# Ledger of designs, part 13: miniprotein binders against q9k998

Target 1, 230 residues: q9k998
Amino acid sequence: MAKEPLIRVLLIEDDPMVQEVNRMFVEKLSGFTIVGTTATGEEGMVKTRELQPDLILLDIFMPKQDGLSFIKQIREQYIDVDIIAVTAANDTKTIKTLLRYGVMDYLVKPFTFERLKAALTQYEEMFRKMQKEAELSQDSLDEMIKQKQAQANMDDLPKGLHAHTLQQVIERLEELDEPKSAEEIGRDVGLARVTVRRYLNYLESVGQVEMDLTYGSIGRPIQTYKLKQG
Short names: E, the ipSAE of ESMFold2; O, the ipSAE of OpenDDE; V2, 0.75 times the mean of E and O plus 0.25 times the DockQ between their complexes.

## First folded at step 6 (miniprotein)

Design W6a (at its last look DockQ between E and O 0.46; V2 from the best seeds 0.63)
Fold by OpenDDE base, look of step 6:
Structure W6a (fold): chain B 230 residues (1-230), chain A 90 residues (1-90)
Amino acid sequence: as target 1 above (230 residues)
Amino acid sequence: TPEVEDLINELEKAIDLLERKLQRAEKNPDDPEKVKRLAWVIIMLASLIKYLAQEAKSNPDDPEAVQRLKDLAERIRDLAEKIQELVDRS
C-alpha cells in the first residue's frame, strides 16, 4: 500500500518553548510532518511561499503581527493553505473573525495534547477525504461541516465512552459555579475518577470543557474542569 | 520504541530548559506575562507526558520508558508547584 503522504505543517509561534512543545505534539502524530517553524508572521509568509505547507498552526497573538492580519494576507493572495488558529483569548469578536477567514479550527491557550490531537485528526480525515474525492456530495459536505461544528455530536464518541454517561457529566458541569476536579465530579455523578476523567478529556478535546490547574491545600496540582462559557 | 525514546529525550531537554527559565523568573518576578507563558508550557508538557505514560502502560514491553515518563511527570509537577508559588506572590 503506497504510504499516504504526510501532511506538511508550518508552525508560527513567537514563544520558542511553546513552539517546541507544539512541534513535539505534532510529531507524535503519524500523519503529520513539520516542514518549518517561524517566530513571526512576516517570516511565516516567506516560508509559506517557499515551503507550500498544507497546514499552518498559527498563533494569532504574536506581538509583532496580528495573526488575523496574517490570515487576511494569506486569503487575499489566494494561497492554498489551511489554518488552525491558536489563541490566548476566546472572545466572540476574534472567533467570528477567524470563522470568516475560514480557519479549520481554533485552539485556546493553553491547549492539551489531546485537544491538538483531536483538531489534527479531524483535519486529517477531511484532508484525506478531499484528496480521494474529486467531487464531494452534499452528504459528504454536510459530514465535513458537521465534523467542524459537531464536536458536540454524541454519535462519534471514542470507544468506551457512552452518550448517557457523557450527558450526566455535562449536566453536572452545567450546574458548577466553580471548576471542580474529576474526583469531585465523579463523586457527584457516582463514577470513578478515572472514568470521569476520560469524559472530561473528551469534552476538553472537543472544546466544550476548559481544564485549569488548581493547587489543593497540599500543593499538588489538581486538574479542575468547567464548561467553556460560549 | 526509538521514536518514544527520542521524544522522551526531547521532553527531558524541554523540562531542563523550563527549569532554567523558571529559576530566572524566580529571580526576576517582574514579568507576569513570562510566568504565564511558563505555566502554559507546563500544562502542555504535562498533558503530553500523561498521554505517553498511558500509552506506555498499555504496552508493557518498555518498563524503562514507563519509569522515565514517571520521573518526568514528577519533575513537571514540581515545576507546576513552583510556578503556582510565583503566581500567588505576584
Scores: ipSAE 0.713, ipTM 0.892, lowest interface PAE 0.6, mean pLDDT 84
Fold by ESMFold2, look of step 6:
Structure W6a (fold): chain B 230 residues (1-230), chain A 90 residues (1-90)
Amino acid sequence: as target 1 above (230 residues)
Amino acid sequence: TPEVEDLINELEKAIDLLERKLQRAEKNPDDPEKVKRLAWVIIMLASLIKYLAQEAKSNPDDPEAVQRLKDLAERIRDLAEKIQELVDRS
């Protein structure tokens, strides 16, 4: 299995001892990497723009600029980053404000390693889901582009095929209720079986026609053709 | 293992610093916010030491790590008692 890219984390915490413990906690977890640390919200804003982290672990109660102001600024500037808040507050108003600003989780100090591990594990599961959904959206677009390129091939025909005749064969195929043989299609458009087979082979090669074998009343199989539903 | 040894070394450094900061706080306990933050760090470090000790017990490859973690757990317990005594004086 392919190794997933590490989730890039910025730590914002004014106390050097708490910051070092936060670093040890995050570095113990294999899915994450610390790309920066800051001691203030002002430095945090600069580093967020410079490093473009996936996740910020943010201490709400910093002396110079409180963490609620930092979150507000991030959201007002529409900076696309996830936040897990660390708070000393156990009051309902602060928690409701954090949730309204869309933090992924909040941790009340002091918290254990097990609590941080649970929060980051839950975050990683969601992060990987969003990454997978983005990849599937790109695959859908790629399929649409391939379909357009197949249609454009009509403008550059192999030597020996004529565009007007090819269009006649396509129009007859569009009129069919049931698959028909090359001989039947040729009779309908006024072409010899060999000639119409050249056009049908070309249309098969570019993915517009499919061939199947049909067993008639005399026991010999015949090749029948119809437009592909793609 | 080297990864576990590195983390234990970092824990020892953090506990060494914590012991020095607590000793200074005992001599001039003018800032209760500083004492509260030391208590937070003690609780957080204790939780990591406990987690690592449980991991080390379930893997018999590193008996030195188990012994070092037990020693660190004892130092943290002693620090927690000193913090409680400091709080009780105030």
Scores: ipSAE 0.668, ipTM 0.870, lowest interface PAE 1.0, mean pLDDT 80
ESMFold2 (binder alone), look of step 6: mean pLDDT 78; pTM 0.728

Design W6b (at its last look DockQ between E and O 0.48; V2 from the best seeds 0.63)
Fold by ESMFold2, look of step 6:
Structure W6b (fold): chain B 230 residues (1-230), chain A 90 residues (1-90)
Amino acid sequence: as target 1 above (230 residues)
Amino acid sequence: TPEVEDMINELERAIDLLERKLQRAEKNPDDPEKVKRLAWVIIMLASLIKYLAQEAKSNPDDPEAVQRLKDLAERIRDLAEKIQELVDRS
């Protein structure tokens, strides 16, 4: 009987009415809870440190504050939080920048409830998968063995994975002198643990990365990763 | 169904506020950014109302919730017509 803690969400949106609608959208979905709301990136930074949310729903083109600057600060300060970006902008420069910063999804205003539901449902599936994979199960091991038999095309990346971010993770793995955990790798590349694990799971599924178990100081095994030697 | 009632009450409050903001925008039409943001809210609320109506129909028939959602859908449609007139003035 699995225990599934609520995913803690911080909303950063300058328009109070849009923010209240986003709140209603998120509150309709099970598995999520709103832990805070802010109207600026400066307040958002303070609340992120105070509340330590799992996920931020961020408007990147706020009139008073630049959401891109907020994301940059989060990544540069190694704050472990995932971001779904919401914006009015649809230019390729902005999209490329968001992808470089490893956002989980990108929503263009106005968006429907169904679109946000899809984004959050996808995120929840990933979030819960990471929790389950902290414990090795026989079914998970069997599935990983089957995935090693399949070769995947790089131009067919799964939804939610971005080529630039994948390359960042690969480059860090190439520099490792010993296996490292997803948390350690994420710290080095400025990405949240759950984000990095998504890329590592993909790399395992296509046979480029090996997962191993190592003991930590607590005596509970932790999952570490390295490039496959072959 | 108390959870559905709570959401419908929140929708009513949001639509009440939206109606007041639209009246203000009609008096001060010089700010197209405010009109654009009102249009965003209308689209977003309409999508949630539509989703809740579909959910209410697929769950055990709750004619009270369905009727309230129909009433809210009419109010949002009226607001959409009014905002379209404001947008057309530019």
Scores: ipSAE 0.630, ipTM 0.858, lowest interface PAE 1.2, mean pLDDT 79
Fold by OpenDDE base, look of step 6:
Structure W6b (fold): chain B 230 residues (1-230), chain A 90 residues (1-90)
Amino acid sequence: as target 1 above (230 residues)
Amino acid sequence: TPEVEDMINELERAIDLLERKLQRAEKNPDDPEKVKRLAWVIIMLASLIKYLAQEAKSNPDDPEAVQRLKDLAERIRDLAEKIQELVDRS
């Protein structure tokens, strides 16, 4: 079987360290190749025209150019490229604008490798299907829409929360005999306290976790978390 | 596999760079946004290390890779603790 051509990815990210980690994430996936990287939307436009990538992984919060303006320029020029947006913003207005510009997916920073893998795997499935089928059946379209909707139903998670990471936090909470701090849970699951706290706050907000305040001997009250016994 | 070894080498370089950036941030705590970005990088790297460690455990033929990934997991944990201390001070 002829090896299917790798999906050609352009990375646009202003932070060199985040860009490098994104590169490492994409390179771990066998279906993709990075054809270029840029630190600005202006360079991104030049490289998009030069390299003709299949996919752009775009940070929308670049200092010099709003990534929304970049997407708008791509669409106004009728450049046939797919975009996965990376965002620090969790505001509904930005999401609605991204959806209107026809982004394939959006990732909220910080995202896990598993979250990017899920996004890129779904993209690859769609990309390969569209490449093989000159005409999409209604069932094929419905499956693609359902995948987008299943991704959108995973978007019922507050922005920046990932179902797999949420599951890891839940699994760890299920194993707890006593309430633990976000720091302890973070240490156990290999996540930063701040990240775990976001998941715990979500789980609290949906009524699955109970937060309690433990007062240490001399210090600030420590928030401890446990699953609510249903 | 050579691919796993290459990825571990890249992770080691990334963590080395992250350590240097964190040390600079500790000396100049006046950029909360930089600290936030470093915290994101730590989370992202930790997720990749965890994934690779799970894969390596499922393929016991490379005990060296497993040990290197464990060492990286410890290093990234130590960095996560340091960055949390910086966030808590800001």
Scores: ipSAE 0.740, ipTM 0.904, lowest interface PAE 0.6, mean pLDDT 84
ESMFold2 (binder alone), look of step 6: mean pLDDT 78; pTM 0.737

Design W6c (at its last look DockQ between E and O 0.38; V2 from the best seeds 0.00; counts 0 for: pae E 4.2 > 1.5, pTM E .796 < .8)
Fold by OpenDDE base, look of step 6:
Structure W6c (fold): chain B 230 residues (1-230), chain A 90 residues (1-90)
Amino acid sequence: as target 1 above (230 residues)
Amino acid sequence: TPEVEDEINELEKAIDLLERKLQRAEKNPDDPEKVKRLAWVIIFLASLIKYLAQEAKSNPDDPEAVQRLKDLAERIRDLAEKIQELVDRS
């Protein structure tokens, strides 16, 4: 069987360490190869034209250029390249703009390797399907759309919330027989109260956790958290 | 496998770089965005180590790889604690 051609990836990331870590992750996947890296959207535009990548993994929160402006320029120039956006923002306005620009997926920082692997695996499945099939059936299109929708629901983590840490907080909440404070949960998972509280506030905001007010021995209200029973 | 050993070696280099960057951030705490980026990298590396450790456990033929991944997981844990202290001070 002829080895399928590797998907050619351009990384656009201003942090050299994040760039290197993303490189290591993409290269671990047998379907992908990194053809270039850039620290700016301006250099990214030059390299996109030069290298003609199949996929751009784009940080949209670069200090010198709004990654949304980069995507807009790519689309205005009719450059045939797919984009997976990496974002530290989970604001609905940014997400709606990304969707309007036809990004393939978006990853909220911080993301896990498993989440990146899932995004790239789904992209590869789509990419390979589009290469093999001159015509897509309605069922094939519906499957591709459903996969995109299922991923969009998991990725809404706010800035500074980590999927692994979120999972640890959720796993700890699942084991609770009674509502606990952010301090108690923090001790149990080895995290500071302030850190755990950010995750709990997020989980509350998405309706997965309920907060209650208990009064401690000193008469100060203590916020306690538990999973909402669905 | 040579592939797993290469991955572990690359991971060690990434952790060494992270340690150096964290030490620099500890000396110059005035960049909260840098601390956030370092925190993200720690979580990312932790997730990768966990993934590799699961794969290595399913292939018991390389006990050395499993031990190296455990040692890296411990190093990442120590770095996570240090970053958490920096975040809590900011």
Scores: ipSAE 0.327, ipTM 0.713, lowest interface PAE 1.0, mean pLDDT 80
Fold by ESMFold2, look of step 6:
Structure W6c (fold): chain B 230 residues (1-230), chain A 90 residues (1-90)
Amino acid sequence: as target 1 above (230 residues)
Amino acid sequence: TPEVEDEINELEKAIDLLERKLQRAEKNPDDPEKVKRLAWVIIFLASLIKYLAQEAKSNPDDPEAVQRLKDLAERIRDLAEKIQELVDRS
């Protein structure tokens, strides 16, 4: 899955052996890369600003500075970075504190490689889903603008045209691979050619469709219609 | 493959470091936090070795990798026994 960018991870861990072990395991997982390591929360704050990681893997129980103080500072300074906490505590108070500060997950020691892999895999699925939902939200906004434009046109319809029928004609035009005649469109939506032509003429008059003359091998030119391309 | 060899080399380096830290803990057994951290790392490394060995056996085109992983598993078992001796002595 070389198409997706690697999730950039900052390790905050004071023990050099644990740092190296965590680095090795994270780098074995596809989808992740270690962009930095620090031994203290103060260095962690500096590196977070410098490296702008996607995810911090944080050991809560560092002898020099506790990790809860680091999380509190991150959140109070409105630094929006994801955190997975590693903790020795399994008590309700500690878990409530971590959840209160909005960590994405927590790993209670002792844990196995399979547990770390599961946590990071679950995080990656959530990370990728959020990216896809942001893309869909942009497409949904574009569709909402198009629908509001169509509704405004329906609220100001000429006599003899009905909003439901106009929408049927628009929807059929959106499905076309190539321009089609009023007769062809009418057969598809169950309307007589004369009726469909009224709707097509209106749509052309408001700039939503283009009329063209299509020439076959034999016969008169035929008026065909398609949605106007931006 | 070279990628698997690199992974095993890194794992061996981590075990070497673990052995050095265990030797220090044997000299200073009054620090139970250090012993606890070593035990956590041993559990983690043992699970990684098991995972890599199962992966190598499932698609074995590198029997030397399987043997190296078995050797590393024996080293981890020896370290776990030394940790247990430290706990029993305390």
Scores: ipSAE 0.203, ipTM 0.649, lowest interface PAE 4.2, mean pLDDT 76
ESMFold2 (binder alone), look of step 6: mean pLDDT 78; pTM 0.747

Design W6d (at its last look DockQ between E and O 0.43; V2 from the best seeds 0.00; counts 0 for: oily stretch 35-53 1.65, pae E 4.3 > 1.5)
Fold by ESMFold2, look of step 6:
Structure W6d (fold): chain B 230 residues (1-230), chain A 90 residues (1-90)
Amino acid sequence: as target 1 above (230 residues)
Amino acid sequence: TPEVEDEINELEKAIDLLERKLQRAEKNPDDPEKVKRLAWIIILLASLIKYLAQEAKSNPDDPEAVQRLKDLAERIRDLAEKIQELVDRS
């Protein structure tokens, strides 16, 4: 009777009360456990090596230690740990720096428990897929990368497309065991054929969906769609 | 349940500490950044109280836990008003 192992979290936060509240937040989530807390990045480096956490929840703007320097050291020393950053800044330069250093997510103060729960839930789903596939084929890794690309494309959708609707179409495509027409997909998702085709054309243009022509009994070709195999 | 009781007890302790920090800030108003941090902590605690209250109502139904969380929410509201007064003075 195997259960999913808890994701081991290290908190790096200099304010003792914020640290305690964040511990309460994380421990409320059933997939996570706090294995340590530190008040500085220097102590954080020591604890990261000692405890080997899966995830670090890091406050970037600590008065005595620059959190960006901590992330840089982790990356330069090839330490395998994921980082979710907490920041007071929401400017493009800071966010691009965090992304360049490979943080999994960032939380801009002030945030709510619901925002933290969403970030950790999304992280857990990714963590479980990677953990399960760590000793499996390249095909599984490529699938996870494609899913991340589809999710990232939600931020730059063409005018007239909505992220929620695109996700519905992608989810239906993932459930298919054979290619289907835009009408069939639309019926399953509750969208008009013309609407679904707009999303399918977008997905084809970014390389996530494959379109093919099939011939029916009436002799006219029918366009069918499926996710590209990778 | 025992798990819910422990969570509410820890939440109550955090609110007690927040009250003490606010009282010190009221007597020695000096650093507006400290007041902002207290306001931030209030937002965090309020959001956790809301989440726990929803769980307590849903499954299992626990009217004692819901009442305790309601009482804590009232304490948080009172603290938020005091912090707003400090911000308005600064």
Scores: ipSAE 0.261, ipTM 0.699, lowest interface PAE 4.3, mean pLDDT 77
Fold by OpenDDE base, look of step 6:
Structure W6d (fold): chain B 230 residues (1-230), chain A 90 residues (1-90)
Amino acid sequence: as target 1 above (230 residues)
Amino acid sequence: TPEVEDEINELEKAIDLLERKLQRAEKNPDDPEKVKRLAWIIILLASLIKYLAQEAKSNPDDPEAVQRLKDLAERIRDLAEKIQELVDRS
């Protein structure tokens, strides 16, 4: 079987360390190759024209250029490239604008490798399907729309929460015999306390977790979390 | 496998860079956005190390890779604690 051509990815990210981590993440996936990296939207436009990538992984919060303006320029020029947006914002206005610009997916910072893998795997499935099929059946279209909707239903998670990470936090909470702090849970799942606390606060807000205040020996209240017994 | 070793080597370089950036942030605490970015990078690296460690455990033929990934997970944990201290001071 002829090896399917790798999906050609351009990374646009102003933080060189985030760019490097994203490169490592994308290169872990056998269906993708990084063809270039840029630190600005201006350089991104040059590289998009030069390299003709299939996909751009775009940070929309670049210091010099709003990534929304970059996407707008790409669409105004009718450049045939798909975009996955990386965003610190989950405001409805930004999301609606991204959707209007035909962004394939969006990742809220901070995201996990599993969330990026899910986005890229879904993109690859769609890309390969469109590459193989000159005409999409209604069922094929409905499956693609359902994948986008299933992804959008995972987007019912608040800012920076990912379903897989949420599941990892839930699984860890299910294993707890006693309420634990966000620090302890974070240590157990390999996540920063602040990140775990966001998931715990969400789970609390939806009534799945109970937060209790334990007073440690030094008089600072420690928030401890457990699953609500239904 | 050579591929896994290359990935671990890249992770080690990324963690080394993160440590240097964190040390700089500790000396200049006046950039809360930098601390947030570092915290995010730690989360990303932690997730990747966890993923690679799961894969390596599923392939028992490379015990060295498993140990290297454990060591990296400990380094990332220590960095996460340091960043948390910086966040709690800001």
Scores: ipSAE 0.360, ipTM 0.732, lowest interface PAE 1.1, mean pLDDT 81
ESMFold2 (binder alone), look of step 6: mean pLDDT 80; pTM 0.758

Design W6e (at its last look DockQ between E and O 0.33; V2 from the best seeds 0.00; counts 0 for: pae E 5.5 > 1.5)
Fold by OpenDDE base, look of step 6:
Structure W6e (fold): chain B 230 residues (1-230), chain A 90 residues (1-90)
Amino acid sequence: as target 1 above (230 residues)
Amino acid sequence: TPEVEDEINELEKAIDLLERKLQRAEKNPDDPEKVKRLAWVIIMLATLIKYLAQEAKSNPDDPEAVQRLKDLAERIRDLAEKIQELVDRS
């Protein structure tokens, strides 16, 4: 069987360390190859025209250019390229704008390797299907839409929350005999207190976790968390 | 495998760079956005190391890779603690 051509990826990210981690994540996936990297949207436009990537992994929070303006320019020029947006922003306005610009997916920083793998695997499935089929059946379209909806349902996770990390936090909470602090849970799952606290606050907001205030001997009230017994 | 060794070597380089950046941030705490970005990188690298460690455990033929990934997981944990201290001071 002829080896299917690798999906050609352009990375646009202003932070060279985040860019490097994104590179490492993408290179772990056998279906993809990074054809270039840029630190700005302006360079990104040049490289998009030069390299003609299949996919752009785009940070939308670049200092010099709003990534939304980049996407707009790509669409206004009818450049045939798919975009996965990387965002620090969970505001509904930005998300609605990204959806209107026809981004394939959006990832919230910090994202897990598993979350990027899921996004890129779904993209590859779609890409390969569209490459092989000159005409998509209604069932094929419905499957693609369902995959986007299933991804959107995983995207019901607030910004910066990832299903895998959420599952790790839940699994740890399920093992708790007593309510624990975000610091203790963070230590147990190998996550920063602030990160775990975001997951715990989400789980609280959806009614899966109960927060209690424990008063230590001399100090600030410590928030402790446990699963709600259904 | 050579591929796994290359991946581990890249992770080691990334963690070395991250350590240097964190040490600079500790000396100049005035950029909360930089600290936030470093925290993101730590979290992201931790997930990749965990994934690779799981894969390496499923292939018992490379005990050295498993140990190197464990060492990296410890290093990234220590960095996560340090960055948390910086975030808590901000």
Scores: ipSAE 0.669, ipTM 0.880, lowest interface PAE 0.7, mean pLDDT 84
Fold by ESMFold2, look of step 6:
Structure W6e (fold): chain B 230 residues (1-230), chain A 90 residues (1-90)
Amino acid sequence: as target 1 above (230 residues)
Amino acid sequence: TPEVEDEINELEKAIDLLERKLQRAEKNPDDPEKVKRLAWVIIMLATLIKYLAQEAKSNPDDPEAVQRLKDLAERIRDLAEKIQELVDRS
């Protein structure tokens, strides 16, 4: 249904009227929601930690606290949040300082709704692109964690089991086209049935092997084993 | 629509606040930067009224919303004239 979550925005602006106007404009844009508003950088720091916004819309030139000091604190504390700055200054030194602090964009007051919309639209495009790339990286990380779990299981072997022998059993299981009994696997790797069952029971207990019962034409059902799919 | 009515209510509250701040600025115009900020706010509110009016006219079965927006637009026009006079004197 909803394919993309809303971008959560914190407003930091000391003038209540300007704050309310900016809030109304941001809320008219699809893809964004206001999660909080504050009048000072000090309150802004507290709310940033409490609300964990994706984006802060920050007025740089507040009378009581310098907005540049707020950005510096955010970066020094390694808080992962994006910032779009609103400034009254259009001099080169101020702009270069904002870019050095890594703000996503800056708006010089007075600005139009069209300028604000353009800045937020550009930010949304980048936000969605980075979110897609992070999802791909998470899938790669999940695969590496699955490999580490398998390695940790090998390192924590019960007494009486050896890593080399376990590897031989796993390699044989990987070669099978269909489930095989412990006796059949033992013949293939040169191990007695009792010995290979110890390894297979361990592998089943850690979730790497499935055991099932296979019915033959005569006698009791036979336990067969294969690597778990997935 | 209920969402449009909520936006009109918030817009009206913002205009009420703007009117009070303008009245204070008329009596004590010692801060020209405050007057310029009020002028910017008026332009932004007029823009919001324009966008809400376009939305409201797409649904002509909401005549009360349209009338409220017309009333707010008139208030903004009057406030814009007053603040323009303050800016011109400074």
Scores: ipSAE 0.176, ipTM 0.662, lowest interface PAE 5.5, mean pLDDT 77
ESMFold2 (binder alone), look of step 6: mean pLDDT 78; pTM 0.731

